# Designs tried in a protein design chat: VHH binders against q7zyf1. Part 13

Target 1, 260 residues: q7zyf1
Amino acid sequence: ALRIKVISMGNAEVGKSCIIKRYCEKRFVPKYQATIGIDYGVTKVHIKDREIKVNIFDMAGHPFFYEVRNEFYKDTQGVILVYDVGHKETFESLDGWLAEMKQELGPQGNIDNIVFAVCANKIDSTKHRSVDESEGRLWSESKGFLYFETSAQSGEGINEMFQAFYSAIVDLCDNGGKRPVSAINIGFTKEQADSIRRIRNCKDSWDMLGVKPGATRDEVNKAYRKLAVLLHPDKCMAPGSEDAFKAVVNARTALLKNIK

## First folded at step 7 (VHH)

Design s12 (framework vhh_7aqx_2)
Fold by ESMFold2-Fast, scan of step 7:
Structure s12 (fold): chain B 260 residues (1-260), chain A 122 residues (1-122)
Amino acid sequence: as target 1 above (260 residues)
Amino acid sequence: QVQLQESGGGLVQAGGSLRLSCTTSGFTFSSYAFSWFRQAPGEEREFVGAISRSGGSTYYADSVKGRFTISRDNAKNTFYLQMNSLKTEDTAVYYCAAPKRFPWSSYEYDYWGQGTQVTVSS
C-alpha cells in the first residue's frame, strides 16, 4: 500500500484543524499538540481503486513552535496551506510559510516535488471578504498550487479539496516523484488545447485549417466550421483561444480569396 | 505566437526607483492574470507580485510589499512593476509571466518573458 505524508500549514485560528477533523478519520494523540504543537493522525483513503495510508501532521501556526515544526517538513508529499478569507494578514503570511519550509528543506530538498492545496477557508462566516477569490486563485496558480474555497463549518469544498489533493499526490508518486501530465482542464478540453498549439505553430493558412494545399472551397469551409465551433471564445476558455479563433477566420478569408 | 517582453531594466542606486513594463502579443490581454518573478545571482527564481485579470486584486512577496506596485493597462496590452526604495538585494533578472488558468493542465507551461536585468548599486 502506498504511504504518504501530508502536513498542514497556516496561521493560528485559520481553521486548519477543523478542516482536517471534518473529513479525516485520524487516530489522534492529544499530548502531541500540548507538548510540541503538532497533532498527528493516521487515516486510510481509497483513490483510483487503491488503498492509501496517510500520515497527517497538523502543525501549530504559532511562532513559538517554529523550531519543532522544522523537524517535520522532511519527506513530505503534500501540503495543505490554509488562510482565512476574512483576514488578509493570514493570506499574506503564505509566502512566509513557503519560505519557512524551503529554509528547512535546504538545498537537498525542493518543493517542486510536493503537491500544495491552498484552502481559502471560512467562506461562510465572512460576508465582506478581505481576500477575493480571484486574488487567492491567482496567487495559488502562479505557484502551481491547487486552489479551493472551503468552509469547515458547513463542509463546503472540503471533500472536493481532499479528493483532488490525494489524487494529485498519488499521480505524483506513480510518476516517480514528478508532477504528471494532467488531463484536468476546467474550461477547455485536450482537443481544444492541441488545436490552439497547432494553429499557433502553423506557417501558412492551409496548415492552420488542417487542409492540404490546393483544397477545394468546400473542403476549406468544412475545416473552418469544425475549428470555429471548437475554438469559439464563448465555448473555449483556454489561453490563446481568442487569438487562435481569429487566425482561423483570417486563414479562411485568405484561402477563399485565392480559390477560383 | 504568444510573447511577453520586458523593458525598463537598468542600473539604479539604492533608494532609487525604476518601472518595469511587460508588453504582450499573440493573445487576448484582458483574459490573463499576470505575474512578476525575479532571479538573483546564485539563487532560485522567486515570485515578486501578481495582478488579477480584472486588475482588482494584487499580491506581493513579503520582501517587496510596500515598496513595489503592480498595475495593468488593458488598452496598451501592457502591465507594470513600479519599484520604489530599491535595495542592493533587489538586484536580479526580472521576468514577466502569464500563469496558466489551470496549473496542473497538460496544455503547456506558463508564458514567460526573456528577462530584464535590474542592478542596484552601493
Scores: ipSAE 0.000, ipTM 0.103, lowest interface PAE 20.3, mean pLDDT 75

Design s13 (framework vhh_7aqx_2)
Fold by ESMFold2-Fast, scan of step 7:
Structure s13 (fold): chain B 260 residues (1-260), chain A 122 residues (1-122)
Amino acid sequence: as target 1 above (260 residues)
Amino acid sequence: QVQLQESGGGLVQAGGSLRLSCTTSGFTFSSYAFSWFRQAPGEEREFVGAISRSGGSTYYADSVKGRFTISRDNAKNTFYLQMNSLKTEDTAVYYCAAPKRFSMRPYEYDYWGQGTQVTVSS
């Protein structure tokens, strides 16, 4: 039977353990050994009429457990990467988590051979939301990662996330441990995704073009040309690209009307 | 509901300093970027300086760069323009402003103060 290793990563108190518990309560075969900062279990799931056995390691996110976490990154097929939508710092920490994993896997370690599912958790508290769905989705898709809105408290999004996550891992294993060509992140680059995200968060036309207020006509046109080529509908299929391109066009028109 | 009010304007001699304040009410202060504009007699309104939502980025017109500093105090719902080394050409009515969310146009601001006069004598 197919056997896979899954780990969870993310800051302390983002709800990682609650996500794991929520899903595993109905599917968990008890096999428990707690290490300092690592909890693990075994579960058995059926994906595409195939039985898979999952070894899941829930890794404590606190810096005090760094040395313990290092031992568990190797030979991983999937990662559940969790942040709290109500605490932007946990989202901003995601690049740090990826860097930690890359460092511990070393030069031969390739995260492109690992399936990542990003969980924008605690959506049940969206009234205090500090990370918009579009921002989390764009970041995730720029990395080739799966993205889900989840609530461990309500159970929302949990089953959908695990089903897609395990299906992607099965596809990875069937392809000799390599991700198949035509992953989720197709038709756009990291630079395009980053630019769309930046433009969406801008408050005025100067920021949208990446120029300082009072920029010259030449500076405005140079910035516009760069962004227009980058975000052109014929060249960019990223979510939000049409709105970002329109924003850039309108920003240039508005600024040039008032500049000599 | 939403209001911006300038204070701190007045008469000052060239080479002197003034600190303008803009107190705000009726909106979530920490969610907005803020700007200062000025308008001299017979001239169009011009940009002076801006501060980002986080306070981590500031922008200035070339004419005031190195002399003026914009800052914010989220606890007091107030932002400031510290004006040093004032010149006679800095004489203008100074306005504080907050932009529309996702504004697509320069000077397209929903919220403006009524203005405070700054006069710099030689």
Scores: ipSAE 0.000, ipTM 0.081, lowest interface PAE 22.8, mean pLDDT 75

Design s14 (framework vhh_7aqx_2)
Fold by ESMFold2-Fast, scan of step 7:
Structure s14 (fold): chain B 260 residues (1-260), chain A 122 residues (1-122)
Amino acid sequence: as target 1 above (260 residues)
Amino acid sequence: QVQLQESGGGLVQAGGSLRLSCTTSGFTFSSYAFSWFRQAPGEEREFVGAISRSGGSTYYADSVKGRFTISRDNAKNTFYLQMNSLKTEDTAVYYCAAPKRFTFEPYEYDYWGQGTQVTVSS
């Protein structure tokens, strides 16, 4: 029978343990073994009429448990990356989590052979949301990762996430342990993704076009043309591209009103 | 060129308060997250608290939650650690630090202060 190992990663208090518990309760998973910094369970699931044995390792997100986490990265088929939509720093930490995993797997390790599911958690508390869906989805899809909005409290998104996640892992195993080419073809480039994130973080129209305050009409138009070609919705399928394109158009209009 | 400088350390009685400051120079302050670490005699350097680039998110070690508060002042290129209800176990050299990219691990921090001694007496 197919055996897979999955781990959960993310900062303390993002709700990753609640996601795992919520999922496991519906499948009557036995009590987890208590380990310093690591909790795990074993369950069986049926994906595409196949029985799969899943070992889930819920890794403590606190820096103090780094040594414990190190031992569990090896031989992993799937990773659930969790952040709290109400705490932007937990989202910003995702790159650090990927760096930790890459460091521990060493030069011979390759995260490209692992399925990642990103969980934008605590969507039930969105009145104070600091990471919108387009930002989280763009980050995730730019890396070839699955993206889900979840609430451990309500159960929203959890079954959908695990079903898609396990299906992707089965596809990975059937493809000789490598991600299919289609999983990497996301319909946009790193440059497009980086540009959208930059524009989103801009404070004014000069910054949005990437020009200095006081730039000439020619400089404004040159910057605009570059970004308009890059981010046009017909040429960029990236999440947030339409909003970024509109921001660029509006920035040009605002700047040119005041340039002779 | 890039420097971090702690100040505000000293001797304080258990139950007292102390505020540490970390003044930075040589980089764009608003582009960095900042952290505090401490090292007690004979022990490894441990995480104390962190503040995000925006200041909207803060993280604390379980041992200091509810007692310590981290904050930042972008206009002064300075960030702070307000330490309340100090315990003898808080005695350590306190370090401020800035990562080149977001991380919680000491080995991934690019910039460190020289450290400031905090001694809590009973």
Scores: ipSAE 0.000, ipTM 0.112, lowest interface PAE 18.6, mean pLDDT 76

Design s15 (framework vhh_7aqx_2)
Fold by ESMFold2-Fast, scan of step 7:
Structure s15 (fold): chain B 260 residues (1-260), chain A 122 residues (1-122)
Amino acid sequence: as target 1 above (260 residues)
Amino acid sequence: QVQLQESGGGLVQAGGSLRLSCTTSGFTFSSYAFSWFRQAPGEEREFVGAISRSGGSTYYADSVKGRFTISRDNAKNTFYLQMNSLKTEDTAVYYCAAPKRFVYSAYEYDYWGQGTQVTVSS
């Protein structure tokens, strides 16, 4: 059978273990010791009419387990990155998780050869959501990662995530251990994604167009044209692109009414 | 010389089906993911669908999702777009393409076919 290694990563208390337990509870023997911070499980799945043996390492996210986690990044085919949609800091920590993995894989390691599935978890929560679906999806897909909305409590999204995740890992194995860039990173460029994120975080119309307060009509129109082409609906299907394009159009309209 | 060649276009009545083929030469077929785009008169090219190198992953534009299916045949160096439940809005020139990086924007693709016309009558 094809054997693959997957790990889970994410901050403490985002629900990583609950996601894995929910899908695989009857197939796992949890072997966890307080001092090591790693839960290990084995699952057999059928993908593309073949049996796959999956070794899953559920790694504790607390900083105290950093030394232990580092030994488990090696030879990984897939990563499940988990954050809590109700706690924005767990989403903001995802870049830190990627940096930790890159550091431990070293100069010979290549994170681009690993399949990532991002789980925006706890969507069943009655609390206010602090990370919109469009934000999580844009971050994930801009890196070539799969994105899923999940609830470990209700089971929502979990089967869909694991099936797509395992299918993508089989794709990676069929591709000589290299992630297919064209299959995983769909719909937009890095420049488009970066522009959408920047615009979303802008305070005012001058900032949105990337011009200084007091810019001339010509300067405003030049900046507008550049962004409008970049984010045009026919050229950018990225999550949040419609809102970003609308914001750019509205910013131009607002600024041009007040300058002569 | 790298070449992509579409076939299977033509006239079809609304509600009908067509299968487009893209035959490739001049590169290793199994090393590429492939995409379909279309362009209606006066419009820019829009993404239709894509298939991964292994064929295990497919992606579709929302406008065609559930109606169109992309597939590949490595033995024939050919990939396909099965178009079902065709609408008059599907009328366009259809292009097959191979990207450096998969995007919904036509300007990011390396290689293109010459296009095949699909006309859906009411």
Scores: ipSAE 0.000, ipTM 0.096, lowest interface PAE 20.6, mean pLDDT 76

Design s16 (framework vhh_7aqx_2)
Fold by ESMFold2-Fast, scan of step 7:
Structure s16 (fold): chain B 260 residues (1-260), chain A 122 residues (1-122)
Amino acid sequence: as target 1 above (260 residues)
Amino acid sequence: QVQLQESGGGLVQAGGSLRLSCTTSGFTFSSYAFSWFRQAPGEEREFVGAISRSGGSTYYADSVKGRFTISRDNAKNTFYLQMNSLKTEDTAVYYCAAPKRLWYGSYEYDYWGQGTQVTVSS
């Protein structure tokens, strides 16, 4: 049985807990943790006839608990990132939430390995929206995130969001903990663009292949094959792909001459 | 305008009990976690305890664990600090606090009550 960890992020008053409660009510077994601003629950869901046990952490933004909250970002497979369409400041805060998570996960905790479902919540409001659907959708797509219009009050969009979210997490787990490849521009994917950017900034051959110094011949060759296929000029139209591909080929050659 | 107001402070004998209340207004109570802090004369403000948004999680300073209990009542927009087995070193001004909704930095509370004095006599 597959076990996954999901967290919810976003400002207070955006309806995070109401979204979770709406979908998970009657399946949710609340369980305490000796922490503040983090509510913990366990539920079971069925995706493609697979039973998945979900550990859900509903996180609040609390300065006092920043260091405690840091512990809960790690080992996460999915994030439900929520804002209120009637309050633009909650949307603008999303970049801050991502910065906090990136900071805590560090260089090895790439958020590219995490499924994000962005919830433009409170669409049932009769007031003029502060954040247009196009703006929220473009922001989400630019980061490779799923985007949903939701109303925790009416239930609109909630089931659709959770189904797509959990399906994407299953795909993540089936891909060895990597987010499914998605296009960010015509001719290349976010994964390709991120790999080129990473390789460009690498200082040595070990870093270029994404392996630790002293990696075995098999580890070097596996990393090389993955990157060579990903960045092959016939498969990747992204700016810098040819240089990144050459760097990967050269890195493999340099490392293998010193390995048994 | 977000406002927090403490009540229930006073003079109590060592070994006694006291319950503090913090009433809130100007925001959605159920969306916030809450904390209690205290400050003795000539000392820095010290964390005492806190309660999560749902009320399902509580956390306490080591000095008060097993003696103090924090709770909340969403219907009354109020949260509480039940203090049992009080000691003379618990004498301080007690403050209730709530974190800012938009937060990205270090340990700062934007919303504070004005404080209530608790004096524990020997």
Scores: ipSAE 0.000, ipTM 0.108, lowest interface PAE 18.6, mean pLDDT 74

Design s17 (framework vhh_7aqx_2)
Fold by ESMFold2-Fast, scan of step 7:
Structure s17 (fold): chain B 260 residues (1-260), chain A 122 residues (1-122)
Amino acid sequence: as target 1 above (260 residues)
Amino acid sequence: QVQLQESGGGLVQAGGSLRLSCTTSGFTFSSYAFSWFRQAPGEEREFVGAISRSGGYTYYADSVKGRFTISRDNAKNTFYLQMNSLKTEDTAVYYCAAPKRFTLSSYEYDYWGQGTQVTVSS
């Protein structure tokens, strides 16, 4: 039987434990170690008519448990990376989580050999949503990660996430511990994804075009042309690309109204 | 061979409407974004508006915003410019355009129609 190791990562209170419990409640044989910040369990699942034994390590996200978490990153096949769609800070922390894992794995480790399932959690929340689906999906897919909208409370998206996640891990193991070439998202480049995210976070037209306030007409037009080519709808299939392209065009128009 | 062909131009009174069509052949229509340009006598060619490959994004020159609408029909390999509340200053030859190719340095409109005359009389 194939054995895989899965860990959960993400800030405190994003619902990591609830996701694990929701899926595993009737399949989970818990070996509880909450006092050290790790909740360990064993689950048996059937993927493509194969029995897979899954060791799940639900890691506490609090900084207090940093040194304990460090011991559990190595030899991992899958990561469930969780944030709260109602708290933008938890989404912004995802790059920090990846950095923590990379630091612990060191030069000999490579996250490219690990399957990541990103869970945009708490979609059932009655609070204002602070991270759009397109933003979360773009971040995830630009890194080759799986993306799911989930609610641990309602159960929405949970079974779909785990089935796709485990299937991808099985494919990784069958491919010698490396992600299959077919798992590469070829609809857009990292540069296109980074540009869309940058533009989305800009507060004024100068920043959107990447020029300094007071730039000349020629400098504005040069910056515009580079971004227009990069984000053109015929060349960029990324989530949010059409909105980013529109923002770039509008920024140029706004700046040129007030300069010679 | 790649061809773009405008139709629907003519003479209209100020305040009137016209619908221009651009029929395309020789390439995969659904893979291209499209634009309209115009050129008045003695003036340079002016951008009028554009529609994205998906049709989900449209952009217009400030002079025509709220009056002109671009749309596309992938089944007919045709895209349109609906012109409402026409003004005498909208008098021009209207051209449809599509990119021939992308380059790493610029985006150019290399495929052009022959143009269709729009004359708005007072």
Scores: ipSAE 0.000, ipTM 0.090, lowest interface PAE 22.7, mean pLDDT 76

Design s18 (framework vhh_7aqx_2)
Fold by ESMFold2-Fast, scan of step 7:
Structure s18 (fold): chain B 260 residues (1-260), chain A 122 residues (1-122)
Amino acid sequence: as target 1 above (260 residues)
Amino acid sequence: QVQLQESGGGLVQAGGSLRLSCTTSGFTFSSYAFSWFRQAPGEEREFVGAISRSGGWTYYADSVKGRFTISRDNAKNTFYLQMNSLKTEDTAVYYCAAPKRFTFSSYEYDYWGQGTQVTVSS
């Protein structure tokens, strides 16, 4: 019987507890309720014909619990990292959550030995969506994390997330607690991912190509060539690459229209 | 009862340096992450940088990466923003903040200082 430890991380009000409750209420056997801002439960799941005992720690995101969270990062096999697709600030806070965990684990607790499942939650409210699927997926996959669109309210994506998440943890545990040497070929680099994110945040065509207003035709074309090669669909498989490439093409066209 | 107070602002020429300090009282300093924000006239409040509870990790807005450094001193209940290679675009009122929860959104910060003016001349 394999035993794994899973924690949930993310800002308050992103729906962490609802995700845990939505899945675990059908399979959960309550064992202990921590009174220090961490809800603890035990459940049994079957993955690839194996019985797995899962210890789940639902960690409060409130500042009052900063001190106590450090005791619960240790010996973790999986993290469910949750944000609200309707509130971009919760997405932007994810790097902060990762940094807090890395700091508390120290040099001995390498985050590379932990499976992360990123939950873009509250997709049932997509009409108010402030974080596009391609943005969330790009951030997650560039870090080697699993990415899922979820709704705790409807149950959408929850079972798919937990099944893939637990399967990845089993694979990691079977490999001595480390990722397999043969990495999945994702088909993109950090430079490509960073460029796509930068382009999505640009407000004008000059910024999009990385040139200053008033750049010459030659400067515009030089910048365009560099980005077009980097983001070409044949060379970049990153989520959002096609839209970024189209944006770069359109930026060049707009700028050259006004340059003699 | 919880209070944050900035100091260290002033007038400096482009390319110069300033160090801002935020002294805190009324809560357990070591239990909180802290952030710096700034606001230029007519603009919305902008995130500048944050430091984790333990002080080991820092986060910065792209506009200040490589130029600004945030640090903390738990023994003095104070955290800092070291500002190097200042540009005229850095001119703003700088605020220190402590969150209700860990976030980079100004909306979710409960405690704010009164602000300190930083003016960078060309």
Scores: ipSAE 0.000, ipTM 0.130, lowest interface PAE 16.9, mean pLDDT 76

Design s19 (framework vhh_7aqx_2)
Fold by ESMFold2-Fast, scan of step 7:
Structure s19 (fold): chain B 260 residues (1-260), chain A 122 residues (1-122)
Amino acid sequence: as target 1 above (260 residues)
Amino acid sequence: QVQLQESGGGLVQAGGSLRLSCTTSGFTFSSYAFSWFRQAPGEEREFVGAITRSGGITYYADSVKGRFTISRDNAKNTFYLQMNSLKTEDTAVYYCAAPKRFTFGSYEYDYWGQGTQVTVSS
């Protein structure tokens, strides 16, 4: 039987332990080691008619004294990254969690051979949603991560997430711990994703094109051409690309109105 | 010899702000997580907050969450505690600290500064 190690990461109170418990209510036996600062559980699941044994590690135990070591991240096949759609800080903290994992794995670790599933949690409480789906999906897919909208309270999205997550891990293990030859391209690059996120955060037309205030007509058109090629809807399938392209077109039009 | 030295303490009115600094020497600074603790007269030393080696994750005591911010500057071998909306209850000697070792998400603190006094008046 295939054995895999999964860890869950994310800020306190994003609901990651509730996600795990909801999925595993009848198949999970958690063990808690208070002095160690981690929760440990074992479960068995069936993926594609194969039995796999899953060891799950949850770091929600002791946030005051939390510092992750190589031992915790060592030999991990999958990571569940959880944030709260109602609290943008928890989403922004995801880069910090990845940086910490990379630092603890050091030169021996390669996160490219680990399956990541991102859970945009608490979608049942959308009254004060601070991270829209396109933003969360773009961040996730630009890194090659799976993306799901979930609610531990309602159970929405949870079975779909775990099914896809475990299936991806099985595929990785069957390919010697490396990406399968038949892997499908997601239809956009890191450069395209980074540009869309930058443009979304710009309020000024000069900043959107990446030029300084007072740039010449030629400089504006040169910057525009670079972004238009990069973000054209025919060439970029990234979430938010259409809106970013329209913003770039509008920025150029506004700037050229007053440039001689 | 490894050393930590606090600065920035003093007297401040309730509602005010102070920024504490901890300058380190003898460390490979970027390889260490850092923490702040405080001790009021007649009380035990209390955890205030921590910042991980990468700087990407911070932790705070519930009593200071939303008011205090920890940051680090690897180029200056210094880390900070920005204290906003100070209350008289925040009056204490503040200590910076670094763990010598940790296992499974738990800190073991061996390196400490001498402390800096923070007094918040009404």
Scores: ipSAE 0.000, ipTM 0.217, lowest interface PAE 14.0, mean pLDDT 76

Design s2 (framework vhh_7aqx_2)
Fold by ESMFold2-Fast, scan of step 7:
Structure s2 (fold): chain B 260 residues (1-260), chain A 122 residues (1-122)
Amino acid sequence: as target 1 above (260 residues)
Amino acid sequence: QVQLQESGGGLVQAGGSLRLSCTTSGFTFSSYAFSWFRQAPGEEREFVGAISRSGGSTYYADSVKGRFTISRDNAKNTFYLQMNSLKTEDTAVYYCAAPKRFTFGSYEYDYWGQGTQVTVSS
C-alpha cells in the first residue's frame, strides 16, 4: 500500500480546512487536534484500483505558527494550496507560501518533485470575486501546478480536485519520485505567461502595450505587433491568453484613435 | 489552574510608553505561543501582536507595527507588550491570550487574561 503525505497551505480564513473536511468527512480519521496549529489525520483512497494511505496535515496559516509549520514540510508528496477568490491578498500570498516551503526544505528537498493543487476557493461568492479564473489558472499552470475552482460550502470542485491530485501523486511515485516528462509540457512559454500577467495588471492602454505615454504611432504599432504575435490564439494556449490578446487589440485601437 | 494575568496598564499621555506583562501559570510556558488583543469602547476585539513558541517569529497588526514590540521570557513564564509612541486611538482594554486548541480551519484562543485598561490622553 502506497503511503503519501499531503499538507495544506494558505492564509487564515481561506477555507482550506473546510475543503479537507468536506472531502474527507467520514473518510477522514483524525489523529489529534493540536493547540500548535496543525491538524492531523489519515484517510484511505482508491486510485487506479489500488489503495493509497494518505497522511494529511492541515497547517494553520498565521505567522504565529511559523515555527511549528517548519517541522511538517519534510517528506511531502503533495500540497493543497488554497486562496479565497474574494480576497486578492490571499492569492498574492501564494508566492510567499512557496518561498516559505522552499526555505524549509533546503537542499534535501525539491519542490519540483511535489504535486501542487491550487484551489481557488469560495467560488459560491462569485459576485465579490477579486481574482479571475484566468489569472489563478495562469499562475498555477505556469508553475506546473494543478488548478481547481472550489467551494467548500457547496462541495463544487472538491471531488474533482482530490481525484486529479491523488492521481498525479500516484503518477509521480510510479515515476520514481519524478514528474512524468509529458506533464511538464504546458503548451506555452515563460515569456507568454509573463506578458499575460503584466497585461492583466495594467491600468491603461499605454501600460498594456508596454510603451510610455506619448509614444508615436510607429512605437505603438511595433509594440502591438510583438504582443499580438506572442499572444495570438494560434500560438498561445496559456490561460488568459484570449483575454490578454483582446486587451492588446483594444489598447492599440484606443491609443491610435488619438494619434495622428 | 490554567491562568493568564495582565499587568502594567494605566493612564499615559500621547507619545508616551507603557509595558504590559502577562504572567502565566498551570501549563508548560515554553510549549505555547502567545498573543495580545485589545478592545476599544464600542468596537470588536482586535488582534495586536503574537509571538511564536520559540520566540523566533513575531507578528503585528498594521496599526501598531513599528511602535509595539512583543517578547517573552521563558524563565519567568511571562510575555510582554512594549508600547511606544502611544496614540489616543490605542485606548482600549488589553488582553493576553494563548491558543487552547486547533480545529479544522482555525485556532481558538480559549486561554484569556481578564484584561488591563490602557488610557491614552491627548
Scores: ipSAE 0.000, ipTM 0.152, lowest interface PAE 14.3, mean pLDDT 75

